# VHH binders against Formin-like protein 12 (FH12), part 29

Target 1, 299 residues: Formin-like protein 12 (FH12), of Arabidopsis thaliana (Mouse-ear cress) (q9c7s1)
Amino acid sequence: MASNCEKMLSKIKIPLPDMLNAVLDLDSSAVIIDQIKNLIKICWSKEEMDRLRNSAGGDKEVLGKCEEIFGELMMVPRIEPKLRVFAFKVEYPSRVSDLKMWMHTIIAATKEITGSVKLFRIMQTSLTMQVLRGSNVECGLDSLVKLCDNVYLMHDFCKLLDFGNDLVHLEAASRIELETITNKMQELFDIEEEVNDEFLASENDGANFVGYRNVVHDFLCTIDGDKQLLNILYAEVGGLVNSYIAEYPSGVRFKEATNILTRFVETFYKSREEIERQAEAEKEILEKRKMNIKQNGNL
Below, E stands for the ipSAE of ESMFold2; O stands for the ipSAE of OpenDDE; V2 stands for 0.75 times the mean of E and O plus 0.25 times the DockQ between their complexes.

## First folded at step 10 (VHH; framework vhh_7qbe_3)

Design d5 (from a3 with T27I S54Y; at its last look DockQ between E and O 0.01; V2 from the best seeds 0.00; counts 0 for: pae O 14.6 > 2, unsure alone 62.8 < 65, off the site)
Fold by ESMFold2, look of step 10:
Structure d5 (fold): chain B 299 residues (1-299), chain A 123 residues (1-123)
Amino acid sequence: as target 1 above (299 residues)
Amino acid sequence: QLQLVESGGGLVQAGGSLRLSCTASGITDYMGWFRQGPGKEREFVASISSSGGYTYYADSVKGRFTISRDNAKNTLYLQMNSLKSEDTAVYYCARDLSPEQMHQLWESGYDYWGKGTRVTVSS
């Protein structure tokens, strides 16, 4: 069984001085910082260091290299917080971009759903028709489930109505977990507090860390601006989602309602395609019949 | 015409009775009644088929309300007995319009719902 330190050391491609410069410059890839984090965890663990000593069979070259790297990293004040700041800075643009994209998608889809006059008319027509006929349908959304099961009624709706591109964000929104957005927002803000704590604590680290502190300060300014925007979007998502699901029984949630609508739209357009295919088949039969009449008329 | 006119509402004491009527020129297979109480959503009350052979009632009105229709007069009725304060609402007539009939209604600019008739039950 190979130790984690041995596996990590075999994959380290950067000399120690270059690795330390990458940490202090905050401009290297996440792969390097993960290697450093794992080395610190492994070297700090007495059990893993003892396993390395035993597995290496007393090989002082391997053990000496680990101890040299760990010793140099431990000379950096608060190296573990600095590594977390580095990892966060590398991941930050992607984290913010994902959150913005997810929230904008939900906002767009919810506005399209609640603003679609055609969807409203279909739901109200279907609901009224089914309730009057004794169905135990409770709301417009439930009526769409039943409508999907009635091919003849769907056929009538498909002939008269079309959504066009009214619900273009619906399918993308159906894949988004709202709880994930909430959790990712909280994680991002918790990590910002860690970054701020390291910035304040690094005041006494000395002249070699003035550049580091300047980069962290600029990063915190960027985070403050994005934080305000993300909070505004999150509040808008909450308000729009609540308005959207308020039309349904209190047990229905965003994902359930959105999946029902997605299924309905898919069934609706499948029915339109079947209508078009049947019309082409009837046209082919009529053309074949005209050809038979022409052949008989020539005889 | 696909217009509906409700009438027969009024003020009545709890335990009393009222008879609502709805005049319609566009008779459909199913007709019925909905109601909307103060600050509440519109809810189903009762329905009846054109033959009169099938009737449906909300659980809250079963045994107290009776729906009927007179197709010769294009009129739908709701007999409401043993009225409760919870029955206070605006009552609306409804029809099971086909998608084609609903489309024609929307193109003509008319609303599906009429003005309704107000029923107030006091204790």
Scores: ipSAE 0.389, ipTM 0.817, lowest interface PAE 2.5, mean pLDDT 80
Fold by OpenDDE, look of step 10:
Structure d5 (fold): chain B 299 residues (1-299), chain A 123 residues (1-123)
Amino acid sequence: as target 1 above (299 residues)
Amino acid sequence: QLQLVESGGGLVQAGGSLRLSCTASGITDYMGWFRQGPGKEREFVASISSSGGYTYYADSVKGRFTISRDNAKNTLYLQMNSLKSEDTAVYYCARDLSPEQMHQLWESGYDYWGKGTRVTVSS
């Protein structure tokens, strides 16, 4: 039995004709995306269609309903591509938003890193300090890694420098993979092509599909506009990352660099906290000693 | 709220040049130009990054139009050279959505549209 059709029937909350109308109107408010995905699965399985058509056994009522679903679907030219377009439309805002967010985050973080005078000074100081101690570190980032691995050095370092929250987007950026951005953008563009193909193909669908073509056209226009934005962001990301590599010739990749910096920042703050805690403890001890001296008259 | 005001539109002969300006009431990040010709849909023309270091153009205007910005003056520019009759349109300035707004679902990548400035290219 067509397991997918049965599953669909169990999840149907709205009449199929209404669902199809929503698809043709690209109206995402009227339909649950999971239902659309189920329909896509049904359309994709020719075997399932054949099984349903040839099935002589099972619940006659279920079979009848399945046949009805298939019948209705088959009345719409290229129903599968149309369903895919609809599904894409539903997910589209989120996909674009995510891409923009990721790229903006990377841009912001990179600017913060490369433009941070404090970070630069920290790296220089760290490098100098370690060189004076006989370390074989060659660059600022390497020196930071070494500092993170040595609590005593970090404590000494923290006593010497004031470092604030200058790298606001660093942590967020460290969680983003550039490859993910590239892949997601490519996916978006590939799907756009599919939408365009469906649009072109729909020219011959007849007068009843003029409305559909109009909404698909509008959607394509939206995609085109957003594509321009994404491309410019992507270009900027690439430029900034390349610039970063040029400025930090340690051979460390951007992702690795952000990880190193993130670790350093965390370690730095923890070390400072510890220093402060120790200072407070010492203060308390001194105060107690003073009190004892006053009470006992002993130095 | 951000307000955008376009200016610089007018009548120009084919092959001529025109420079459009868009004044923003506040600090903006990514900015773009759009245009809408008679009986046509609004179309993308050009975009520029916050720093002005990166630009993107529609194929139809590439090599002829230049988008730029002066952040100190909160102004966006579009230098249009080698104008064609096909460039006749109302030109609109728009802002890209800020990262702070990315947590919300949106309909388009641009917001705070200006009223537009009309450019007419005569043959």
Scores: ipSAE 0.000, ipTM 0.189, lowest interface PAE 14.6, mean pLDDT 80
ESMFold2 (binder alone), look of step 10: mean pLDDT 79; pTM 0.814

Design d6 (from a3 with D29V S49Y; at its last look DockQ between E and O 0.47; V2 from the best seeds 0.00; counts 0 for: pae E 16.1 > 2, unsure alone 64.2 < 65, off the site)
Fold by OpenDDE, look of step 10:
Structure d6 (fold): chain B 299 residues (1-299), chain A 123 residues (1-123)
Amino acid sequence: as target 1 above (299 residues)
Amino acid sequence: QLQLVESGGGLVQAGGSLRLSCTASGTTVYMGWFRQGPGKEREFVASIYSSGGSTYYADSVKGRFTISRDNAKNTLYLQMNSLKSEDTAVYYCARDLSPEQMHQLWESGYDYWGKGTRVTVSS
């Protein structure tokens, strides 16, 4: 198996010194993240040097190049943490964006659900209809579940009520797990701690690293700012979810509720389409009958 | 339960100074301030790291605002100098909660953030 160093050498498009400068400047425009990841792998393995020595038994030039890479890396204090900081910097915008998107989606969906007068009316109507028909349904959400399982009842329901697209974010929200948000936020917090540790440690790196410290400091500032905002959003999500649970005492969890609602919406629209198709078919039949009657002189 | 109480807001003329205080029921690693102006989204203002004393500021307030904390008093401060009309907002205190802690709050019942303190800067 080719050593990580050999793999890196085959893919290197930028001189190592330039890469290292980019890392120290936290300039993501100059370096490909995969190259950085490869460098990180090289740093982790003291064994890599040994592997290289053992594998390069045939190509002195490759070995020399690898040794040069190692030499250059070792000249930078705590090069591995610095590479990790850089890698995090590159991925940071997307991570934050995803978290924001997920939380906003949940917030929006929850507000739509709790604020939807139509949904409330639908649930009430469904419940009433089923109770009148002798069903043992106890709550609105349960009634929707039963409604989805009964095509005839759904058809009758669709004839009585119009349900618009009031729940725009419901489907998207149903795909998001709160645990995922929690885990991703935790990861961000953990990495922030690592960045901070590197920042503190870099105080002893010397005068040549003042610039590096400045950019890391600025990055920490950015992280902290975003973290605060994310915490606010996270709190909002929590508040809304709790509020939702309080309003729907059926003991159904948020995720389950969103799934039920999603299924209902889908089933409702499908049923409506079917009704429309049937109506059209009937119309066609009637028209054909009329034409036949006219042709046969019976009218 | 986490309680944050902000104080020190008021009306101040442009170029003036104001000091905000936040009393927290508990200390965390990071504490900070954020603000929400009229028609604007809530934004980060400043934060302080408890172990190292490191401070971070939004670019818009850098050099004008100073965040500090007194751990003995469980109080966070924001010294605001050279205030501008753009600084007009409701200011909120925040502490760093882990996602796990926040999740626990979801399970046990969530207490919303404090009411904040209003800062109005007149031209």
Scores: ipSAE 0.014, ipTM 0.295, lowest interface PAE 8.2, mean pLDDT 80
Fold by ESMFold2, look of step 10:
Structure d6 (fold): chain B 299 residues (1-299), chain A 123 residues (1-123)
Amino acid sequence: as target 1 above (299 residues)
Amino acid sequence: QLQLVESGGGLVQAGGSLRLSCTASGTTVYMGWFRQGPGKEREFVASIYSSGGSTYYADSVKGRFTISRDNAKNTLYLQMNSLKSEDTAVYYCARDLSPEQMHQLWESGYDYWGKGTRVTVSS
């Protein structure tokens, strides 16, 4: 049975000295993220390496390779923090891109929801009709839930009312969790602090690390610029979500309201498709009967 | 009080100076200043981090503005010197918020951005 170190070493395809040099220069073009993650897993205490020495079962070649790698890792001050900084630098562009995409989607959807006169009219009509029919509904949103449960009433609504393409971003927004955005923003703050702490700690690491420190400094400047944009977007998300939720009963959360609207939109368009299909079939029947009357009338 | 309150703005002649301030409650890692001029997008001015006092400036204000922070009082300052007409804007204080603080702010009905403090630089 292979040791933990042996398993992780098999995943490292670039010679360790070349990979360590690329990491310490923070040159992501030379190293893929999977190999960095494997190297991070090898960064253990001396206690763990001593345990490997005892459990390797006399395989001198495996033990010698592990000792050589550990010796190289021990020569780098704070190698584990440095590897985490590098891993973050590699992942950073996708993290920022995802946050931008998620927040822009929520902003667009929320503006569409709060700005749709047609949706407002549908919600008010549904509420009024159901209250007048004796239904115990609390609000327009609650009335949409009950409307979705009544196929015949939904069909009548689809014939009388339409909101077109007012809610283009609604479905995409319904797949985004606000908690995910909050957590990812917090992760950026926590990780940036770690990067800054390593930058400061590396001040006296020596001449071999001046290049490393320059790249980390430049990276911190990049992070600061992007965080400013993200802070602006985050503030906009909060304001728009608050405005959206304020129109519903106390205790209704963004996810609940958005899920109800998404279900309504899906049900509405399914009913519209069925109505359109029925109308086309009736038109075809009338045309066939018109041809049959014409043919029989000529006899 | 999670919403920030800016102070120190006013009317000043070109070439003059003003000092803005903002006090935050609780622990902060990041504080900074943004501004929004007439008809323009809100833009970054300067920022400062709690560890090491690292500071960053927009190119348009480098050498003229100085950001500083009193960590004991959790108070942020912006010293603005050699003011130009282009610096006319409403200035906003910014800070990092934890996920819990962000939810608390939203649940309380407050916007992240406060009213700001107006700086008008006359020719």
Scores: ipSAE 0.000, ipTM 0.254, lowest interface PAE 16.1, mean pLDDT 76
ESMFold2 (binder alone), look of step 10: mean pLDDT 79; pTM 0.817

Design d7 (from a3 with L97F Y110F; at its last look DockQ between E and O 0.01; V2 from the best seeds 0.00; counts 0 for: pae O 13.5 > 2, unsure alone 55.7 < 65, off the site)
Fold by OpenDDE, look of step 10:
Structure d7 (fold): chain B 299 residues (1-299), chain A 123 residues (1-123)
Amino acid sequence: as target 1 above (299 residues)
Amino acid sequence: QLQLVESGGGLVQAGGSLRLSCTASGTTDYMGWFRQGPGKEREFVASISSSGGSTYYADSVKGRFTISRDNAKNTLYLQMNSLKSEDTAVYYCARDFSPEQMHQLWESGFDYWGKGTRVTVSS
């Protein structure tokens, strides 16, 4: 029954007091996040501590060390929230960066899609061709799906149109779930509230925690600033996605649309490559035949 | 264009209850309530999904406020219990303009705002 305390003891690389000081300074350079997570788990284990104390078979030395750790932790008011704040601080830059990246990717992709004259022409051409052939297609995206499903049609289509790689961010965008962005934003918001609660509560922690309050305050200010920026980006994402949906009345969701487009682009290029290879092969055969005819005097 | 009309605001004593309504001119997806107190910025209060199956609350109102909707009537509700002086504000109804599976918790994600209804909680 390796208690969380035992696990922690096995992983301690720095003295606990130093770790706690780092937490109170919000100094992420001095502590490994996994150690902090372990400490958080220990904070929830009053029951575990009691269990360890009551366990007749435990190593007294280990128990003593665990008690020492627990004692040190309990000396800090609201140590768990403080540890959580610290953990969040450590992960904060990456979380914000990811959100920005995801949103920028979606924004860029959407702009590329809606602004692509070539894509529009391709969809129109595809639609027209299929309608003329008696296909029951109502919109451009549907027509692209049909093209992807028919190799012969795709080949014919590829012979007629030149399509460049104008959709640079499409593939990346197709891998991003809007729900993920929403969830991560919400999580950020929720954690911000927790940080704020801890900040407010820390007012009563005493004179020794003034420094802690200052760094937490600064962190809150940082979060607020970033949140404003993220909100702007998020609003832009929402606006663009809605505009996109409005432009494609087929009722296809953004994710589905991006998937369709991605598939089409891939299929298109593969088909084109195949056509080119075949053409080259035919050319070679023809040339060889001509040479043979010349050599054999059969011209 | 979607029109939103709030109603139900008024004067209420601390500890009292009030129910706000927001009538929409059409069908809506995610809907939410915001409020703006005196000298304060507009803040998120609560939001609800299209089906009503998912609800979100600001921490300041959690456990006291309940957001609900009647889709047949195109009406959004906010049941406010255990009201505090801090709840004094103009309450606004708004639509989440995000596509399905997106949920907004801040003002920038909402559009088609109502004119608001004033709630005053007296001590």
Scores: ipSAE 0.000, ipTM 0.200, lowest interface PAE 13.5, mean pLDDT 81
Fold by ESMFold2, look of step 10:
Structure d7 (fold): chain B 299 residues (1-299), chain A 123 residues (1-123)
Amino acid sequence: as target 1 above (299 residues)
Amino acid sequence: QLQLVESGGGLVQAGGSLRLSCTASGTTDYMGWFRQGPGKEREFVASISSSGGSTYYADSVKGRFTISRDNAKNTLYLQMNSLKSEDTAVYYCARDFSPEQMHQLWESGFDYWGKGTRVTVSS
């Protein structure tokens, strides 16, 4: 089997000056950063380097090239922190985009849920009808759970209304875990601290690193601006989720309440599709009978 | 088109009695009462079927409240005896709906609840 270093070397066609320039300029090319990261991991892997040193034939040629590249990269002051900053910069747009998408989805869904007059009327109707008939339901959400279990009553509801575009973000929101957002926010801010530490440490690296420091400074400014926006979104998520959950029994979490609503909406539309299929089949039967009557009348 | 009108609320001393009424338009099957006390969530009180054969009461009012109806007048009654301070609330009349009435309700934008009638039980 080929070593990981041998595999990466066979794919690397970038001259060492270009690799060093990518680190120094923080160029966000995914191809360059992937090759640099893998090479450094492999070359700093004591086990892999020792395996190459102990191999006979062929491996000594690969080892020599690995050592040449490794030696050149290790002449860069604090190369490992600089590579981590590089990797953070490459990953950063995706991390922020994901956080924004998740939080906007939750914000949109909770606004839709709390603002839907149609959903409110269905929950109010379901709760009222079931409680008046002796069912021991305590809230509108609990009444929806029981409504989903009553096929006949669900069919009556399905004939009479349509949510339209009231709850378009509900399903997507049901797949999002709030703890994941909190953890990913913290990871992003921990990364900011590491980037700032390297910026400060690099002050005395020399004239060759002025460009690097400028790019890192600009990156820190970007992070600071995004941090402000993300904190605003996170606070809005918290407020909307708390308001939404306040309408339900103690101990119901966002995911539990949202899953109940998602199941209800899915069951509602499945029942509606069945009703529509039955109505179309009956229409076709009646039309065939009308043709038969007309054809018999022609006799 | 569909209407619910509550009446009969007022101020009464603890241990006293009060009778609430509610008139509804259109055909009903089950009718009943809910209440909402200060700072509390709305809760079920009692209900009765159109035949009068099925009645349901919250545990907190069993033996003290009696629900009845007059179908000729389409009117619901709640006789409230042995009133306690905990019974202080706005009382709301409610009804169930047939599938046909649900369609009419949503076309008209009718509220499921009337404005309610206030019952205050003084110590």
Scores: ipSAE 0.416, ipTM 0.817, lowest interface PAE 1.8, mean pLDDT 80
ESMFold2 (binder alone), look of step 10: mean pLDDT 75; pTM 0.772

Design d8 (from a3 with Q101E Y110W; at its last look DockQ between E and O 0.01; V2 from the best seeds 0.00; counts 0 for: pae O 5.1 > 2, unsure alone 61.1 < 65, off the site)
Fold by ESMFold2, look of step 10:
Structure d8 (fold): chain B 299 residues (1-299), chain A 123 residues (1-123)
Amino acid sequence: as target 1 above (299 residues)
Amino acid sequence: QLQLVESGGGLVQAGGSLRLSCTASGTTDYMGWFRQGPGKEREFVASISSSGGSTYYADSVKGRFTISRDNAKNTLYLQMNSLKSEDTAVYYCARDLSPEEMHQLWESGWDYWGKGTRVTVSS
């Protein structure tokens, strides 16, 4: 139990007053995010401090350190919400950057897939040839799955047009889950609500917090602007993804379709590479045979 | 040199019959028929091997359509009986391609499909 208090205290490396001042000045360059997250975990109710006091009953040094930290936290009005706002502000640029990158990647990949004439022709040819030969192939995408399992037919297709430059975002898009984007969008907008609630509540904190309130206000303006952009991108993702998967049997999800295409592209180029390797090896054998004929002719 | 010329389409009453033909250039292993109805994707109808020993049909046409082939004339046929309004489409002849023909198609920008022959089934 004293081990829980020691564990929490061991994670605080910067003097608490210096860290609190950096938080209240919103100086993210001076504070490590892990230490802020540990401080948030320490911001507990009186009930949690009473539990710690009971568990550390005989160890005055551990209890004294806990009460020192608690006393300093109690000097700042609504310190726990203020720490959350600071943590949000530190993490916010990376969260927005990740969302933008993921959505732009999906948008780019989906446009590349639907706009690739070469991929369209490969799927059409693959479907047509397999269906003519009696294969039970449902659609162009399904034909690519079955093409990957047919070494001889894949060999024939490896002689087709190189489409590698058509699908440059496909691999990256295949690693993105749409549910993750939706959840992280919602988390970001829930953060806006919490930041706004603290801004409103801090009106009565006094003149010493005017600077804090100005920085929080500017942060809210930033979030509002990014929210507009992210909502536009999210709507575009939804429209493009729905159009993309609508060309396949009902129930196919984005991840399933993009994984099939990614596997096909990987298998296609691995097969092409093997064919090129075999051709180079055969060329070397023929050149060695030509050299042996010349050497024997010199005898 | 890839050429497939479809013929035999027309307007027919529901329950009626039509026979489509397709003249092919060159030699091929499998030939078949596809169709594209109004606002729909192109779909498989039937196919036949060069020997005539292997035939395949879409479920929607089994028992009503019969595919056949005359290799001496390099001609593919589709006998369509008991026609329904759902059979209204442009019908396309298709054949498989050699690796060389696939390469020529992709390099030259040739379309895999010909102009087709229109079949309209009225009630």
Scores: ipSAE 0.381, ipTM 0.806, lowest interface PAE 2.2, mean pLDDT 79
Fold by OpenDDE, look of step 10:
Structure d8 (fold): chain B 299 residues (1-299), chain A 123 residues (1-123)
Amino acid sequence: as target 1 above (299 residues)
Amino acid sequence: QLQLVESGGGLVQAGGSLRLSCTASGTTDYMGWFRQGPGKEREFVASISSSGGSTYYADSVKGRFTISRDNAKNTLYLQMNSLKSEDTAVYYCARDLSPEEMHQLWESGWDYWGKGTRVTVSS
């Protein structure tokens, strides 16, 4: 049941004043994010100090150090929001990177899917084959699902068509949820608002915080620029997904479609490999038979 | 390394038009225009997707500015109409860092800033 303060003390590698200076400078190179998170936790627990004071069994030295920490924290106006801003600054590159990566992946995959002539032909061929066989299939994607479920049909299909790996980003895209992108973007924007609120509030912090305001302002500018980029990516994702839905009126959602396609591609290649193995085995058997016939003189 | 070179800046009267260009030394993905006015911070102006199918504008320039690109020429454009004194700034072009590059070098969403081209709008 070690108090957050005690935990913090055990992990302190740099003096608290230096940490606070780093926070006010938004200098992420000088401080470990976990320490900042611990400080945030300490700030949230007004009861923590009281708890420590009331703990009859606490080391007086530890208590003194904790009091010092609290004292230092309380000297900074709105220290909690400032710590949050700093924490956000540290995590910001990763958050933006992830969003960009996800959206680029989806964009690339969607373009590959919609632009693939081979895929289109495959779906059409599959549909035609199944219809001719009396199957109740209405669309290309449905036909692919049926192919995946029938090994014999897949084998026949694989014999008829050559399908290359034209869908480079499909697998990666299939692992991405659009909702996750939306939620993470919203979260980013919400935090931006918090940063802005802190910036505005910091106007009253005094002359000693002009430097802090400047770095926060710069950070806000950075966020603004990145936000615009993220917005255009998001818009493009939305446009492409909508276009995809329009093209495939089966009512299948994008995620489901990508899953179907991924499964199909995997199944297709596995089936192809199996066919090749069988062919090779047959060839070997035939060759052995021929050799035996030659050796035994029996035609 | 990719280089961006802006051009087309100059002096123009209020209400006038100007067209900026940004030439890239290589292939680029998403691209954007930024500007920095006197005593102001750098601000977003417009951005365009790889294919040119998606564009985004700052509210301050919506309806007046048009961003476009020619991928064959590796060139980004900014058509600025109905220019105002407030549009006076050094204009910069930037590119979106690819996800692969971001894993290694990412500092911001935009990178490879040019030297900029100055636009002065006289009243």
Scores: ipSAE 0.026, ipTM 0.441, lowest interface PAE 5.1, mean pLDDT 80
ESMFold2 (binder alone), look of step 10: mean pLDDT 78; pTM 0.803

